# Ledger of designs, part 13: VH-VL binders against S-adenosyl-L-methionine-dependent tRNA 4-demethylwyosine synthase (TYW1)

Target 1, 149 residues: S-adenosyl-L-methionine-dependent tRNA 4-demethylwyosine synthase (TYW1), of Arabidopsis thaliana (Mouse-ear cress) (q8rxn5r50to198)
Amino acid sequence: GKIFFISQTGTAKALAQRLHELCASNDIAFDIVDPHSYEPEDLPKETLVLFIASTWDGGKPPKNGEFLVNWLGESAEDFRVGSLLLSDCKFAVFGVGSRAYGESYNAVAKELSSRMIGLGGLEMIPVGEGDVDDGELDRAFQDWCDGVI

## First folded at step 4 (VH-VL)

Design p21 (framework fv_tezepelumab)
Fold by ESMFold2-Fast, scan of step 4:
Structure p21 (fold): chain C 149 residues (1-149), chain A 121 residues (1-121), chain B 108 residues (1-108)
Amino acid sequence: as target 1 above (149 residues)
Amino acid sequence: QMQLVESGGGVVQPGRSLRLSCAASGFTFRNYGMHWVRQAPGKGLEWVAVISWDGSNKHYADSVKGRFTITRDNSKNTLNLQMNSLRAEDTAVYYCARDKTYFGKGAFDIWGQGTMVTVSS
Amino acid sequence: SYVLTQPPSVSVAPGQTARITCGGNNIGSKSVHWYQQKPGQAPVLVVYYDSDRPSWIPERFSGSNSGNTATLTISRGEAGDEADYYCQVWDSSSDHVVFGGGTKLTVL
């Protein structure tokens, strides 16, 4: 499987590394992937993907996720692609954001989940939501990991 | 060495047609959205058209919609702009540009040298 | 249609900081890209996605974007920075690329 991180300064990337270590200790093989270096058209070949995605000012994704987020959005709205493109793909999403952003709180993570579902992906657990400002980010992340692993 | 080279420009009378081409090399052409941008003498940059990586999505500036057609041939690493019903206002240097994204909604990180199109009677 | 407004010209003394603004309604919700163009040459990307910089562009170039204004900042201005600068966004409501009118930077 693959763990994608969408991260500007490193929080989501650090959590992806933590998740990778957790999976490895349970004999589950995952690759940590920067979406900027990944061809989104290869996503239908994946059977298990995990996303850890930051959302900041105005609901904007970090730049390393722009290609993937745009591709999923266009594909989900393209009638030619069909709603079964990702039917063999199980996934889960954890968002890293701040409640101070109001209705943009974890918008990227919610967008990823919605687009993956729209393309036939099988969501393993509801979107996890972490807040960098509340001192509980690690607990929220651990709860999400317990649901995935 | 990543590069884009435009060709097909020239002098043409109003109402006629020209086809511009852009040859891409040094990168995987099919993975990028592509744009045409023009610049009239002494004026600013004006966006003309975009085509997604697979050719399935296209968008045009209002000033050229219905007259210009953007196409690509990923097997030949070539971007094209078919310009019909040319007007004096279409006189400009035409640049092809690579978008950082598949669907052409990002930044233009590679530009060609430009090719001059002059529409005059 | 969506419009980006730039000052037509900005002057900076060598070694000083130049700031070029790009105004647009709620531009902070969009990603802004900046291009440098010297006479007779194709544009060059200098800042993208608000604040990123291609590896070959000097650290003196930086960007910001919030509310209704995006800004390109050029620290320690040099004669070689003299050029026209254009901001650019994708406008999702119209499915159009929009360029600002351009700003001529003079280093004197």
Scores: ipSAE 0.005, ipTM 0.510, lowest interface PAE 16.8, mean pLDDT 85

Design p22 (from t12 with heavy chain Y53F N57K T98K H99D Y100L S101R S102Y F105Y E106P; framework fv_tezepelumab)
Fold by ESMFold2-Fast, scan of step 4:
Formats: structure tokens, C-alpha cells, sequence
Structure p22 (fold): chain C 149 residues (1-149), chain A 123 residues (1-123), chain B 108 residues (1-108)
């Protein structure tokens, strides 16, 4: 499996590293992947993907995730693709954001989940939502990890 | 083997028309946006035009807008460029090029190029 | 209209590192692609999406893109690397492909 981090300040990347360590301690092998270096057209070949995605500045993804998020959006609206592109792919999403941004709160994580489902992906657990400003980020992340592992 | 082969180039007088074709093989042509790129002798690469996978979106460089028309026939795996009102500055090798990504909008990263076909506009 | 600026020529000694720059306003927010063109031949994609490389291109070729400058780096330069190099972006505001003017790399 793969753990994708979409990160501007490094928080999502640090959480991805913690998840990787947790998986390794339970003898579960995952690769940590920067989406900027990943070919999105290979996503249909994946059987298990985990996303840890931050949302900042107007509900947009950080640069390293921009191409993947846009590709998923375009593919979901593309009649050439159909609704079964990712039917062999199990996934889960954890969002990192701030409620201070209002309607943009974890918008990237929610969009990822919606697009993955629209393309036939199997969502293993509901989108996890972490808030960097509420003092509960670690708790929210641990609860999400417990649901995935 | 992915391949693009251009044809239709030649020598024409100013004000005349010429039609270039590009035959695609080795990939699912109908899924990718296609471009025309030209290069005048001894000069750099200059983008000419783009057409989306389904032909619904087309864009042109300002220098050719209104004179050139890009089209495609997905049933024949063929890209075309109709060049009207040719000028001396249109003299160049014309390449067809394929977008790398499967996408609604062809944004470049040309992974496959044709060999080019020479167009000379001369009196 | 968006403009990409490249030096017209760069020279490197055999075995040394060549760096070819591509300047553009806020180019770090765009994806940059690089092409190699040898005389009489069609261009060849050598680096795409800033830093990715096709599997048949040697690992000596790498790219970076930040701020106002993208850079193609060719380590351990070889005579076979002599060519013109072009950078390219997509300008989403105009829906146009933009090429740099090209850089001639000489290995002497």
C-alpha cells in the first residue's frame, strides 16, 4: 500500500511518517509517497491507498498534491473514464485543516473522498478531520489510524 | 511503439493554402489532446495550436489565429492542420505532438513527437 | 502574455555539471517540462513536471523549479549531451503552451 501526503507546512507529512511507523510496528508494509512525484494514471493499479491531506488558503490543495487532486476531479467528470476506474482500490482519507477557515475546513480531504468514491473506490472509513488549532489533532488522527489499522 | 507521422508539407507561394496531416499509431489516439509545434530554420520551438481529445476545445497562437484550423478524426487516428493565407514567416518544420497525460485539457509535456514536415512559403 | 527566458548558450567541461535556467514570473507555481533537440531531429522529452524523468533518460538529468527560476541539471556532462534544450509551461490564463527560446549546450 501507499500513504500519500499533501502538505504545505509539513504537518500532513509528519502524520504520514507517524502512520508509516505505526503500520511497520504491526508488520504492515506501506510506501510514503509524495504525489508530486507520482503518475496519477497509475492510481487504478493500487489496491490500498491512504491520503493525509492539508487544506489551506481558500480550500485549495498544497502544490505537491495539486496535480493529483485536479486529475481526480477531471477524471470524475470525464465520460471516457466511467465510474469503475478505481473499483479495485480501497482507500481512506485524513484531513488536516482549521475550522477558522469556515466552509473551506478540510475541503481538500472531502473532495478527495468524494472523487475516489465517484470513480468506484471503496472508502474503508469516513473522512477523518483534524483541526490544527483545537488542541485535538493528535486525538483525531489516532482515532482515524485505529479505524484504518 | 507510439508513433506520429506528419505529411502534407511542401513549397507554396504566399497567400496559398496547405493541409498537414499527422497519422497516430501505438496508443489510444482518441484519449489524448494533440498539438502542432513549428520551428523556423535555425530558430526555436514555437507552439501553433491545440485540440482536445474530443475536438470540443481548440486554441491557437496569436500569429496563426484566423488563418489556421486544427481538426482531428478519431475514427482514423488522424490530426490535421489547415493553413490558409500562408505568409513567409510561416516557413518552418511542423511537428505534431501528443500530450503526456490523459486529461480533458491538454497542458503539454509532449512525450511523443513526429519527425516533422517542412513547409516553405516562398515566391 | 507569459514569457520564458533561457540563456542562449551554456558550456561545460566533460564530467562536470551543466545547469540550464528557465526564468519566468512565478514559474515555481507552474509545471515545467524540458526537451532536448539534436540537429535534424525532433525534440525529446527529458524532464517533465519539474523533476520527473522518463525511464529511458539517464539519471544524470534532473530538474527543479522554485520562485522565478526552473533549472535543468545535467551531471557528469558527456559529448552526447550537446544539443539545444527548451523549457516549456502551460499558461492556464490564456490556454497557451509557452516555450523558452532555447539554450545550446556545448561540451568541451
Amino acid sequence: as target 1 above (149 residues)
Amino acid sequence: QMQLVESGGGVVQPGRSLRLSCAASGFTFRNYGMHWVRQAPGKGLEWVAVISFDGSKKHYADSVKGRFTITRDNSKNTLNLQMNSLRAEDTAVYYCAKDLRYSWYPKGAFDIWGQGTMVTVSS
Amino acid sequence: SYVLTQPPSVSVAPGQTARITCGGNNIGSKSVHWYQQKPGQAPVLVVYYDSDRPSWIPERFSGSNSGNTATLTISRGEAGDEADYYCQVWDSSSDHVVFGGGTKLTVL
Scores: ipSAE 0.000, ipTM 0.526, lowest interface PAE 14.8, mean pLDDT 87

Design p23 (framework fv_tezepelumab)
Fold by ESMFold2-Fast, scan of step 4:
Structure p23 (fold): chain C 149 residues (1-149), chain A 122 residues (1-122), chain B 108 residues (1-108)
Amino acid sequence: as target 1 above (149 residues)
Amino acid sequence: QMQLVESGGGVVQPGRSLRLSCAASGFTFSLYGMHWVRQAPGKGLEWVAVISYDGSNKHYADSVKGRFTITRDNSKNTLNLQMNSLRAEDTAVYYCARDQGWYKGPGAFDIWGQGTMVTVSS
Amino acid sequence: SYVLTQPPSVSVAPGQTARITCGGNNIGSKSVHWYQQKPGQAPVLVVYYDSDRPSWIPERFSGSNSGNTATLTISRGEAGDEADYYCQVWDSSSDHVVFGGGTKLTVL
C-alpha cells in the first residue's frame, strides 16, 4: 500500500513516517509517497491508500498535494468518469488542522474523503481529525492508526 | 504549557563563534518546523533561518548564509544555531519560534521564546 | 528580494479604529501574518493567514489582504494596544520569510 503525505512544513510527513514505522513493526509494508511525484492516473491501480493531509490557505491543499486533490475533484465532478473508478481502492484519511481556523478545519482531509468516496473508493475508517493546538494531536493520530491497522 | 527557552547568548569579539540553543517543552517538538528570528537594538524583526521537522530542509537569510548553521536534536527537544565569523551587524536579541505553517502554508509563528542577547563588539 | 513596507507610526484615539497597512508587490497572492510586540517582550501572533485570529486574541483584531496592500484593523482601540506591529509573509520564490519594518501604534 501507499501512504500519501500532503504537507508544507513537515507535520503530515512526520506523521506519515511514524505510521510507516508502526506498520513495519507489525509486518505491514507501505511506501511513503509524495503526491507531487505521483501520477494520479495510476490511483485506480492501488488497492490500499492512506492519506495524511494538512490544509493550505483558503482551505486548499499544500502545493505538493495540489495536483492530486484537483485531479480527484475534477474526476469526481466529470460525468465521463465512472463512479466506480476507484472501486478496488480501500482508503483512510487523517487530517492535520486546528479548530481555531473555523470552517477550514481539516478541509483538505474532508475533501479527499468525499472525492474518494464519490469515485467508488471504500473508506476503511471515518476521517481522523487532529488538532495541533489542543495538545491531543498525538492521541488523535494514534487512535486513527489503531483503527486502520 | 507550551514554551521555548533560548540560551547561549553573550558578548563576543568580531570573527569568533557562538552557539545558541532553544529548549522546547509542552508540545511534540519533532512535528514542527522551527525558526530563528533576530532583532537588533531599537530595530525591527529580521528572519535568520528555518529548519524542517526532521532537519532535512534548511533555509537561511542572505546575510547569514555560509556563516550560520541551523540544526535540531529531536531526541532532546532542542533547536540550535551555530554562528561563525560573527560581525558587529549580527548584534541582536535572537528568538526561536515555532512554525504553525502545517495549516494554510508556512510562516505563522505561534510560539516564541523570550530571546537571548548576542553582542558582537571589540 | 521581496520587500514589505509599513508606515513607521499610526495614532488613534481611544475607542476609535486603527488601521495598519503592509504594502508588497502582489501581496494579495501571499498569506500575511501579524505580530504585536510590546517593549522588552517577545512578539505575539495576533492575526494569521490574512484574516484568521488565534482564539486568545480579541475579536477587535481583524485583517484583510488584497492586491498590493494587507491591513491589520484594531477596532475600539485601547491603551493596552500600544505596541509595535509587524506584518510577515513567506516568499516561496526565494524560500525566505520577510518581515515589514514595523509600525508603532499610539493610543492617545
Scores: ipSAE 0.005, ipTM 0.540, lowest interface PAE 12.8, mean pLDDT 85

Design p24 (framework fv_tezepelumab)
Fold by ESMFold2-Fast, scan of step 4:
Order: structure tokens, then C-alpha cells, then sequence
Structure p24 (fold): chain C 149 residues (1-149), chain A 121 residues (1-121), chain B 108 residues (1-108)
């Protein structure tokens, strides 16, 4: 499997590393992947992917995730592949955001989930929503990890 | 075994119609976009048309738009090409082809053996 | 309206490397696929997404794509490599598949 981090300040990347260590301690091998160095067209080859995604100002993804997020949006609108492109792919998404952003709260994580579902991906658990400002980020993340593993 | 088999080709006079069929077997036909590609004698490959996995979306090469209609029947695992108002320049071997899953890949990983259409007076 | 340009023919000596080019405006931003066609046969996919290879295709086949030129490279050329080779892209702006004109590879 693969754990993708979409990270501006390093919070999502740090959580991806924690998830990787949790998986390793349970004898589950994952690769930590920077989407900037990943070919999105290889996503249909994956059977298990986990996303940890930050949301930047205005509901935008951090730069390292922009291409992947845009590619998924374009793929979801591509008539040739419809809802079956990622039918062999199980996935889960954890968002890192702030409720202070209002409608943009974890917008990137919610967009990733919606696009993956739209392309036939099987969502293993609902989108996890972490808030960096509420003092509960670690608890929300652990709850999401418990659901994934 | 994955296979595509074309049928319906033949000799036809200009201005008339012909219907090609492609029978798919050995894979889940309903989840793939399907294409028609043609090749005139001694010439290169020319794309003709595509149909989405569910049949809701279709695109055609400019040379055949308004004359050809691509359809599919997922319950019968068949792809069809209705060719109207045929012209001499439509003379070619017609291949059906499966587009591999993935829109950025777009590769044709399975091809039929082709069926010859000759438009001659 | 998007056009892919290939040389009509390329010759290579046995054991040497053949390179077949596919020119297109900003083709490096597109995914290029390559097909081999032998006389009387349907095309066979040999390279997809610029550089990936199907498991049944020899490792001698490879591809690259940058700027305005994509290249199919066939190392250690063999008589069995003689065929016509076609490059192909999907042009998302027109929703059209585009093929190059084809290159006849001769191994002499």
C-alpha cells in the first residue's frame, strides 16, 4: 500500500510518518509517497491508498498535492472511464484543517474522498477530520487510524 | 482468453450503409471504453470513434461525424458501428479496440483482427 | 487538429539501437503510447504512458517523452523487430485519439 501526504507546514507529513510506523508495528508494509513525485496515472494500479491531506487558504491543496487533486477532478469528469477507473482501489482519507476556515474546513480531504468515490474507489471508512486549533487533532487522527487498521 | 472479433465487413457501393459488430469475450466488457480504428490499404492507423463504458458519451473523428454511429450493448458484450453515406475514402480494415482502464493511459491493450470494408462502384 | 509526426522509415543494423521519434506540439505534456504492427496483423501495444511496458514485451523496448518529441527506443535490434510503429495520444482539448503516420523499421 501507499500513504500519500499533502502538506504545507509538515503536519500532514508527520502524521503520515506516524501512520507508517503504526502499520509497520502491525506487520503491514506501506510506502510513504510525496504526490509531487508520483505519476497519478499509476493510481489505477494501486489496491490500497491512504491520504493525509492539509487544506490551505481558500480550500486549496498544498503545492505538492495540486497536480494529483486536479488530475482526479479531470478524471472524474472524463467520459471514457466513468465511475470504474479506481474500482480495484481501497482508500481512506484523513484531513488536517481548521474549523476557522468555515466552508473550507478540510475541503481538500473531502474533495479527495468525493473524487475517489466518483471514480469507483472503495472508501474503507468516512473521511477523518482533524482540526489543528481544537487540541483534539491527535485524538481524531488516532480514531481514524484505528478504523483503517 | 481476452478476445475481440469483428464482423460485418464487405463490399458496398458509395452512398450506401453497412453495420460492423465486435464481439468481446474473456473480460468484463461493461467497464471499458471501446474504440473503432481503421486502416486504409497501405496507409496508417486512423482513429474513428469512441464510446464510454456505459454508452452515454461518444466522440467521432471529423471525417465520419454525422455519418457513423457507435453503439454498444453491455448485456451482449457487443460494440457496433453503423456506417451511413459511405465514401470511397472509408475503404479500410476496421479494428475494434479496448482502451485500458485509466484516462491518462488511454492505451489500446486489446485489438480485434479487423474486418475489411471496401466502398467501390 | 492535433498532429503527430513520425519519420516514414528507420533502418538499424542487427544488434544496434533503433530510435523512432514522434513529434507533436508540447507532446511532453501528453501520455504517449506505441504500437507495433506486422504485415497482415493487428497492432500490438509495446510501450504505454511514455515509458511503461506490458509484461509480454521484451525489455529491449523503452520510451521517453519530453518537450516536443517522444521517442521509442529498441535496443539490440533483431530481425523480428521489423514492423510499422505508431505513436498515439489522447487530445483532451478535442476529445480525439491521434495517431502518428507510422514508421517502417528495417533491420539490415
Amino acid sequence: as target 1 above (149 residues)
Amino acid sequence: QMQLVESGGGVVQPGRSLRLSCAASGFTFSIYAMHWVRQAPGKGLEWVAVISYDGSKKHYADSVKGRFTITRDNSKNTLNLQMNSLRAEDTAVYYCARESRGWLKGAFDIWGQGTMVTVSS
Amino acid sequence: SYVLTQPPSVSVAPGQTARITCGGNNIGSKSVHWYQQKPGQAPVLVVYYDSDRPSWIPERFSGSNSGNTATLTISRGEAGDEADYYCQVWDSSSDHVVFGGGTKLTVL
Scores: ipSAE 0.000, ipTM 0.508, lowest interface PAE 14.9, mean pLDDT 86

Design p25 (framework fv_tezepelumab)
Fold by ESMFold2-Fast, scan of step 4:
Structure p25 (fold): chain C 149 residues (1-149), chain A 122 residues (1-122), chain B 108 residues (1-108)
Amino acid sequence: as target 1 above (149 residues)
Amino acid sequence: QMQLVESGGGVVQPGRSLRLSCAASGFTFSHYGMHWVRQAPGKGLEWVAVISYDGSNKHYADSVKGRFTITRDNSKNTLNLQMNSLRAEDTAVYYCARDRYKWFGSDAFDIWGQGTMVTVSS
Amino acid sequence: SYVLTQPPSVSVAPGQTARITCGGNNIGRKSVHWYQQKPGQAPVLVVYYDSDRPSWIPERFSGSNSGNTATLTISRGEAGDEADYYCQVWDSSSDHVVFGGGTKLTVL
């Protein structure tokens, strides 16, 4: 499987590394992937993908994930693609955000989940939501990991 | 007035240590990631290190990894750089700089200090 | 390791447009920031997030970023624009900030 991190300066990537270590400890093999270096057209070939995604002000993804997020949005709305593109793909999403952003709170993670579902992906557990301000990011992340495990 | 003021620079012999400090004022220091950037005389900008808003995550340039340690004290609005095993090639003006976006980082540096000169002479 | 390439120098006549390039593999997928540095002074952020500009920076400064090249454009060049200009990105694969080598802009 693949763990995608959408993060410019580190929080989502650090969580992706921790998730990778947890999975390895349970004999589950994952590759950590920077979406910047990944061709989204290869996503239908994946059977298991995990996303850890930060959201910037205004609900925007960090640049390293922008191309992938936009591609999913365009594909989900393109009648030529259909709703079965990712039918063989199981996935889960954890968002890293701040409630101080209001309605943009974890917007990228929520958009990823919605678009993956729209393209036929099977969501393994509901979107996890971590808040960097509340002192409970670790607990939210661990709860999400336990659901994915 | 948002401001960063570096201190602690000076002349030091190779192999010795220096501790740089950066005092922040005019903004909520604990909300921002902080960076150290250096510039050797007549040369370009070289990134040195970053520390997350809460101090839990740090990254270093390969040239300083294992020798330099970045820390912060949010209660005192200060950023520090402990520089060990100094080499002639560490001679530079050292700037502290604020990451523009709160918490998550954007790697754009909107506030810079005036710099403090470190000279490693043999 | 990710590398940013800038021309070492660019000259522009007063009132003309200067263009400073910053080359990098798929740099259009990264956020590019630009800094101006005058002798003896700290760098000043002039363009961030490819094309956004701080409120204290004149509208003559603009930026673009696509494919393998980001560009800082300074229209109606003035003597006060003489400085070194640096482009900068965050490389998430190495967790490093990367600066270009800098471009000295001369206005003659």
Scores: ipSAE 0.006, ipTM 0.621, lowest interface PAE 9.7, mean pLDDT 87

Design p26 (framework fv_tezepelumab)
Fold by ESMFold2-Fast, scan of step 4:
Structure p26 (fold): chain C 149 residues (1-149), chain A 122 residues (1-122), chain B 108 residues (1-108)
Amino acid sequence: as target 1 above (149 residues)
Amino acid sequence: QMQLVESGGGVVQPGRSLRLSCAASGFTFRNYGMHWVRQAPGKGLEWVAVISYDGSNKHYADSVKGRFTITRDNSKNTLNLQMNSLRAEDTAVYYCARDKGYSSWYKAFDIWGQGTMVTVSS
Amino acid sequence: SYVLTQPPSVSVAPGQTARITCGGNNIGSKSVHWYQQKPGQAPVLVVYYDSDRPSWIPERFSGSNSGNTATLTISRGEAGDEADYYCQVWDSSSDLYVFGGGTKLTVL
């Protein structure tokens, strides 16, 4: 499987690297992937993908995830693609955000989940929501990891 | 008994290179992230570098970026630090340390070697 | 760069409680780890993840972390607790591991 990190300040990237090592220790083979270097058209070939995605000012994704997030949005709304594009793909999403941004709190993670479901993906567990400002980010992430592994 | 043993330290002139090694025993080395941490004489601890369990991810302190390279050989249970362009301020005891869990990120250093002294003298 | 601030020294009488602080901007959002270092020896992990202990560390050692201050608490201080104590975090914004400057604990 694949672990994608969408990261502005390095927080989501560090968590993705931690998850990658945790999966390997449980004999689960994952590649850690920067979406900027990934061809989204290969996503239908994946059977298991995990996303760790930050959301900041304005609810927009960091630059390294922008193309993937936009591609998923366009594909989910394109009648030619169909609603079963990712029907063989199981996935889970962990968001890294701040409640100080109100309605934009973990908006990218929530959008990723919605788009993946819209394309036929199977969500393994509900979106995990971490807040960089509440002192509980590490615990929220560990709880989400326990649910996915 | 879980053990880390550093070697390769010594006295070296500024601008030269040294390669430190750390031999691990008593645990499954390939399952853990590994760190180098240094301590200048009479000073505090300073983190130097980390390498993930499989060697695919590496990070360095700003003071050593571009000069130091961390590597590992899981088949030999060894961690290495290649130190190039050494400066007087690199003078320190260098410890190798194991990351407590199966992750090198935001984890504690639970097993430490005894350290090896590197003296950069002009 | 992210900075952790510790008092340079703390003194405690035998049997009394020592508290060593570690100050950092929003440190409560990070996991804090504590190390004990005796002269001429390598550091020893005494508290990790804010409040957890390795099985071989006495329950007298405890930790807390909230807001801008983490604290290592050593109850019933003993002469054998004399050492330098360092706090440590991983700073996600810089992707660096940061140590505090260290606190020398004297039991007298």
Scores: ipSAE 0.000, ipTM 0.485, lowest interface PAE 18.9, mean pLDDT 85

Design p27 (from t12 with heavy chain V50F H59Y T98K H99E S102G S103R E106G K107H; framework fv_tezepelumab)
Fold by ESMFold2-Fast, scan of step 4:
Structure p27 (fold): chain C 149 residues (1-149), chain A 123 residues (1-123), chain B 108 residues (1-108)
Amino acid sequence: as target 1 above (149 residues)
Amino acid sequence: QMQLVESGGGVVQPGRSLRLSCAASGFTFRNYGMHWVRQAPGKGLEWVAFISYDGSNKYYADSVKGRFTITRDNSKNTLNLQMNSLRAEDTAVYYCAKEYSGRWFGHGAFDIWGQGTMVTVSS
Amino acid sequence: SYVLTQPPSVSVAPGQTARITCGGNNIGSKSVHWYQQKPGQAPVLVVYYDSDRPSWIPERFSGSNSGNTATLTISRGEAGDEADYYCQVWDSSSDHVVFGGGTKLTVL
């Protein structure tokens, strides 16, 4: 499977590396992927995808995830793409944000989940939400990892 | 492309039962939470019930709790509302509506609505 | 029970900006969604998650949400905008979906 990190300051990338190590210790092989170097047209070929996504101020994705997030939005709104594009894809999303952003809190993670579901993907567990500013990020992330593994 | 079609409405006497159905097409039904929303003639929208994508979680408005039961059949892409002990105040157009995403919490936006089916409780 | 309060009616002249408010205790901490309903038709989602728009909704429609008030803003009002508008939240503490009472927008 693949673990995508959408990261501004490196927090989501660091968490993706921790998840990869946790999976490896349980004999589960994943590739860590930067979405900027990934062709979104290959997403329908994936059977298991995990996203760890930061949200910038204003609810926008970090630059390395912008193309993928926009492609998913465009595909979900294109009547020629059907709602079964990602029907073979199981996925889960963990958001990295700050509650200081109000309702933009983890907006990118929530959008990723909504678009993946809209295109036929199967969400394995609810979107995880971590807050970098409250000291609970590590626990929220560990709880989400326990649900995935 | 995405479509919801309600059926099963009609005229019924107080105290009787009706079963509404909603047929979904154009999206992967099993991945989304579903809602029933009603609207009495000339009145506003009132939320009735919710069922999670896998049927494990159900919630009801206080006005219908204990009388209405929401169910789904993911193999047939169908949402149902069993309405028991009907009252005059249950008279309304009933809409089925799809969650924008499959997640229960933090969302609640309804991106696709059916055209509604009229339930009249009278006489 | 959580309650959303909307003005029953709002009027706007053609080409002018209409503002429809939705009041709720600490509503700025919730995600607000807005629906347009024309007579005899099902509701249509026009703004979701406070300020996002479906691709089929013109940019004239926008939203905001802070403190105790969320607002739907319709710029350059057109006759086709006449409808009832409803705000809506999910109140996770009560596990209930809550709709506002609706606002009738008249363009004249």
Scores: ipSAE 0.000, ipTM 0.502, lowest interface PAE 16.6, mean pLDDT 83

Design p28 (framework fv_tezepelumab)
Fold by ESMFold2-Fast, scan of step 4:
Structure p28 (fold): chain C 149 residues (1-149), chain A 121 residues (1-121), chain B 108 residues (1-108)
Amino acid sequence: as target 1 above (149 residues)
Amino acid sequence: QMQLVESGGGVVQPGRSLRLSCAASGFTFRNYGMHWVRQAPGKGLEWVAFIRYDGSNKHYADSVKGRFTITRDNSKNTLNLQMNSLRAEDTAVYYCAKDKSWFGKGAFDIWGQGTMVTVSS
Amino acid sequence: SYVLTQPPSVSVAPGQTARITCGGNNIGSKSVHWYQQKPGQAPVLVVYYDSDRPSWIPERFSGSNSGNTATLTISRGEAGDEADYYCQVWDSSSDHVVFGGGTKLTVL
């Protein structure tokens, strides 16, 4: 499987590394992937993908995730693509954000989940939400990991 | 640097054929939908044809359907437009353009400089 | 066939705001992209997906799209903004790209 990190400050990337180590300790092999270097049209070939995605001011994704997020949005709205593009893909999403940003709180993670579902992806567990400002990020992340491993 | 370079334009008589090519560099060509857009002298932009990233799913403007064929060679990073049964109204500068997406919905972020096709007797 | 309607020309004084409209039936349900074209040059993308900007385009350029009208707004107009501006959508019902007729912006 693949673990995608969408990260500006490095928090989502660090969590992806922790998830990778947890999976490895349970003999589960995942590749950590920077979406910027990934071809989104290969997504239909994946059977298991995990997203750890930051959302910051304005509700937009960090630059390394822009192309993937936009590609999913366009694909989900295009009738020619159809609602079964990702029908073989199981996925889960963990959001990294701050409640101080109001309506934008984990908007990227929520958009990823919505788009993946719209394209036929199977969501393994509900979107996980971590808040970098509440002191509970590590616990929220561990709870989400326990749901996917 | 992302770049598109058109070639193959020229002067041709009505009813004849011409083949345009577009060489892509600086981006992963196979990942994106590609378009041909034309502009007659002194007139606006007119979309001509689309081809999906993988060479399947092609779409054409009604004015060229049945006469023009869009193809791509992802191994050579090249887009082509075969123009048959040319008419005076096909006279235009032809641009190749990269779509921001693989299936075309339709922001054209990279454009070639254009190649002039003149259909006259 | 889907049609986008633009005014043929718009004039603005230096430092003032220019607004270029793009009319289309239920265009607010579509994603609108805007291009700037100067004489003898290829078009340049200035606004995409209704309101996003390429990083090299000044913040003076902005877009909106709702109902039957999309608008390109150019604040603090400059002589260098003189160009033809085209709006563009993908019409999913016909699988066709549609361009507006273009608007000539004059800064005088």
Scores: ipSAE 0.000, ipTM 0.502, lowest interface PAE 16.8, mean pLDDT 86

Design p3 (framework fv_tezepelumab)
Fold by ESMFold2-Fast, scan of step 4:
Structure p3 (fold): chain C 149 residues (1-149), chain A 121 residues (1-121), chain B 108 residues (1-108)
Amino acid sequence: as target 1 above (149 residues)
Amino acid sequence: QMQLVESGGGVVQPGRSLRLSCAASGFTFRNYGMHWVRQAPGKGLEWVAVISYDGSNKHYADSVKGRFTITRDNSKNTLNLQMNSLRAEDTAVYYCARDRGWFSKDAFDIWGQGTMVTVSS
Amino acid sequence: SYVLTQPPSVSVAPGQTARITCGGNNIGSKSVHWYQQKPGQAPVLVVYYDSDRPSWIPERFSGSNSGNTATLTISRGEAGDEADYYCQVWDSSSDHVVFGGGTKLTVL
């Protein structure tokens, strides 16, 4: 499987590294992947994908995830792309954000989930939502990890 | 009003130690990553260390790894830098800076005025 | 280790546009932040995430970032803009913050 981090400040990347260590301690092999170095057209070949995604100011994805998020959106709206494109792909999403951003709170994570589902992906658990400002980020993340490991 | 105030600088001999402190006020300190950045006289900015909002993650510049330790006390709104085995090359003004982001890797939007550390024989 | 390269100095006439460059391998894939530092003062954030500006910074300050070069643009240059300017990125490969060497802007 693959763990994608979409990260501007490094929080999502650090959580991806923690998830990778948790998986390794349970003999589960995952690769940590920067979406910027990944060809989105290879996503249909994946059977298990985990996303840890920050939402940047204005509900925008961090730069390293922008191409992937846009590709998923365009693919989901393209009638020539079947709604079963990702039917063999199981996935889960954890969002890193702040409630101080209002309506944009974890918008990228929610958008990723919606687009993956629209393309036939199987969501293993509901989107996890972490708030870096409430002192509960680590707890929210651990709860989400327990759902996917 | 948001501010950072450094203290603890001074003149020390090579091989000795200093502890710098940074007192934060006017914002919720526990929600932000914090950095130490230094500047040698007449030179540019050099990043020293970062600590995440909860203290669980830390990173150091290669030049200070193993000698400096960054810590924070969220109950006292204080950031600290323990500097051991000081070298002449550590002579600089040390700035405390708030990471705009919550963790450790964003722009630095609030800076202290700096405290001077001089390592001289 | 990742390196950011800035020209040591740039001069601009009053009212003209100054451009300060920050060179780095594939820097366009990173987010660049810019700081202004006047003598005896702490740095001040003037542009963050390539092109965003804090509310307290005049709209004359703008930024761009593509390929191997990020640029801080200061239009309608004023005497008060004289300062050292530093670019900064996070290098994810080393988990380090990297600063450029700084550029002294003179308004003559």
Scores: ipSAE 0.000, ipTM 0.493, lowest interface PAE 15.5, mean pLDDT 85

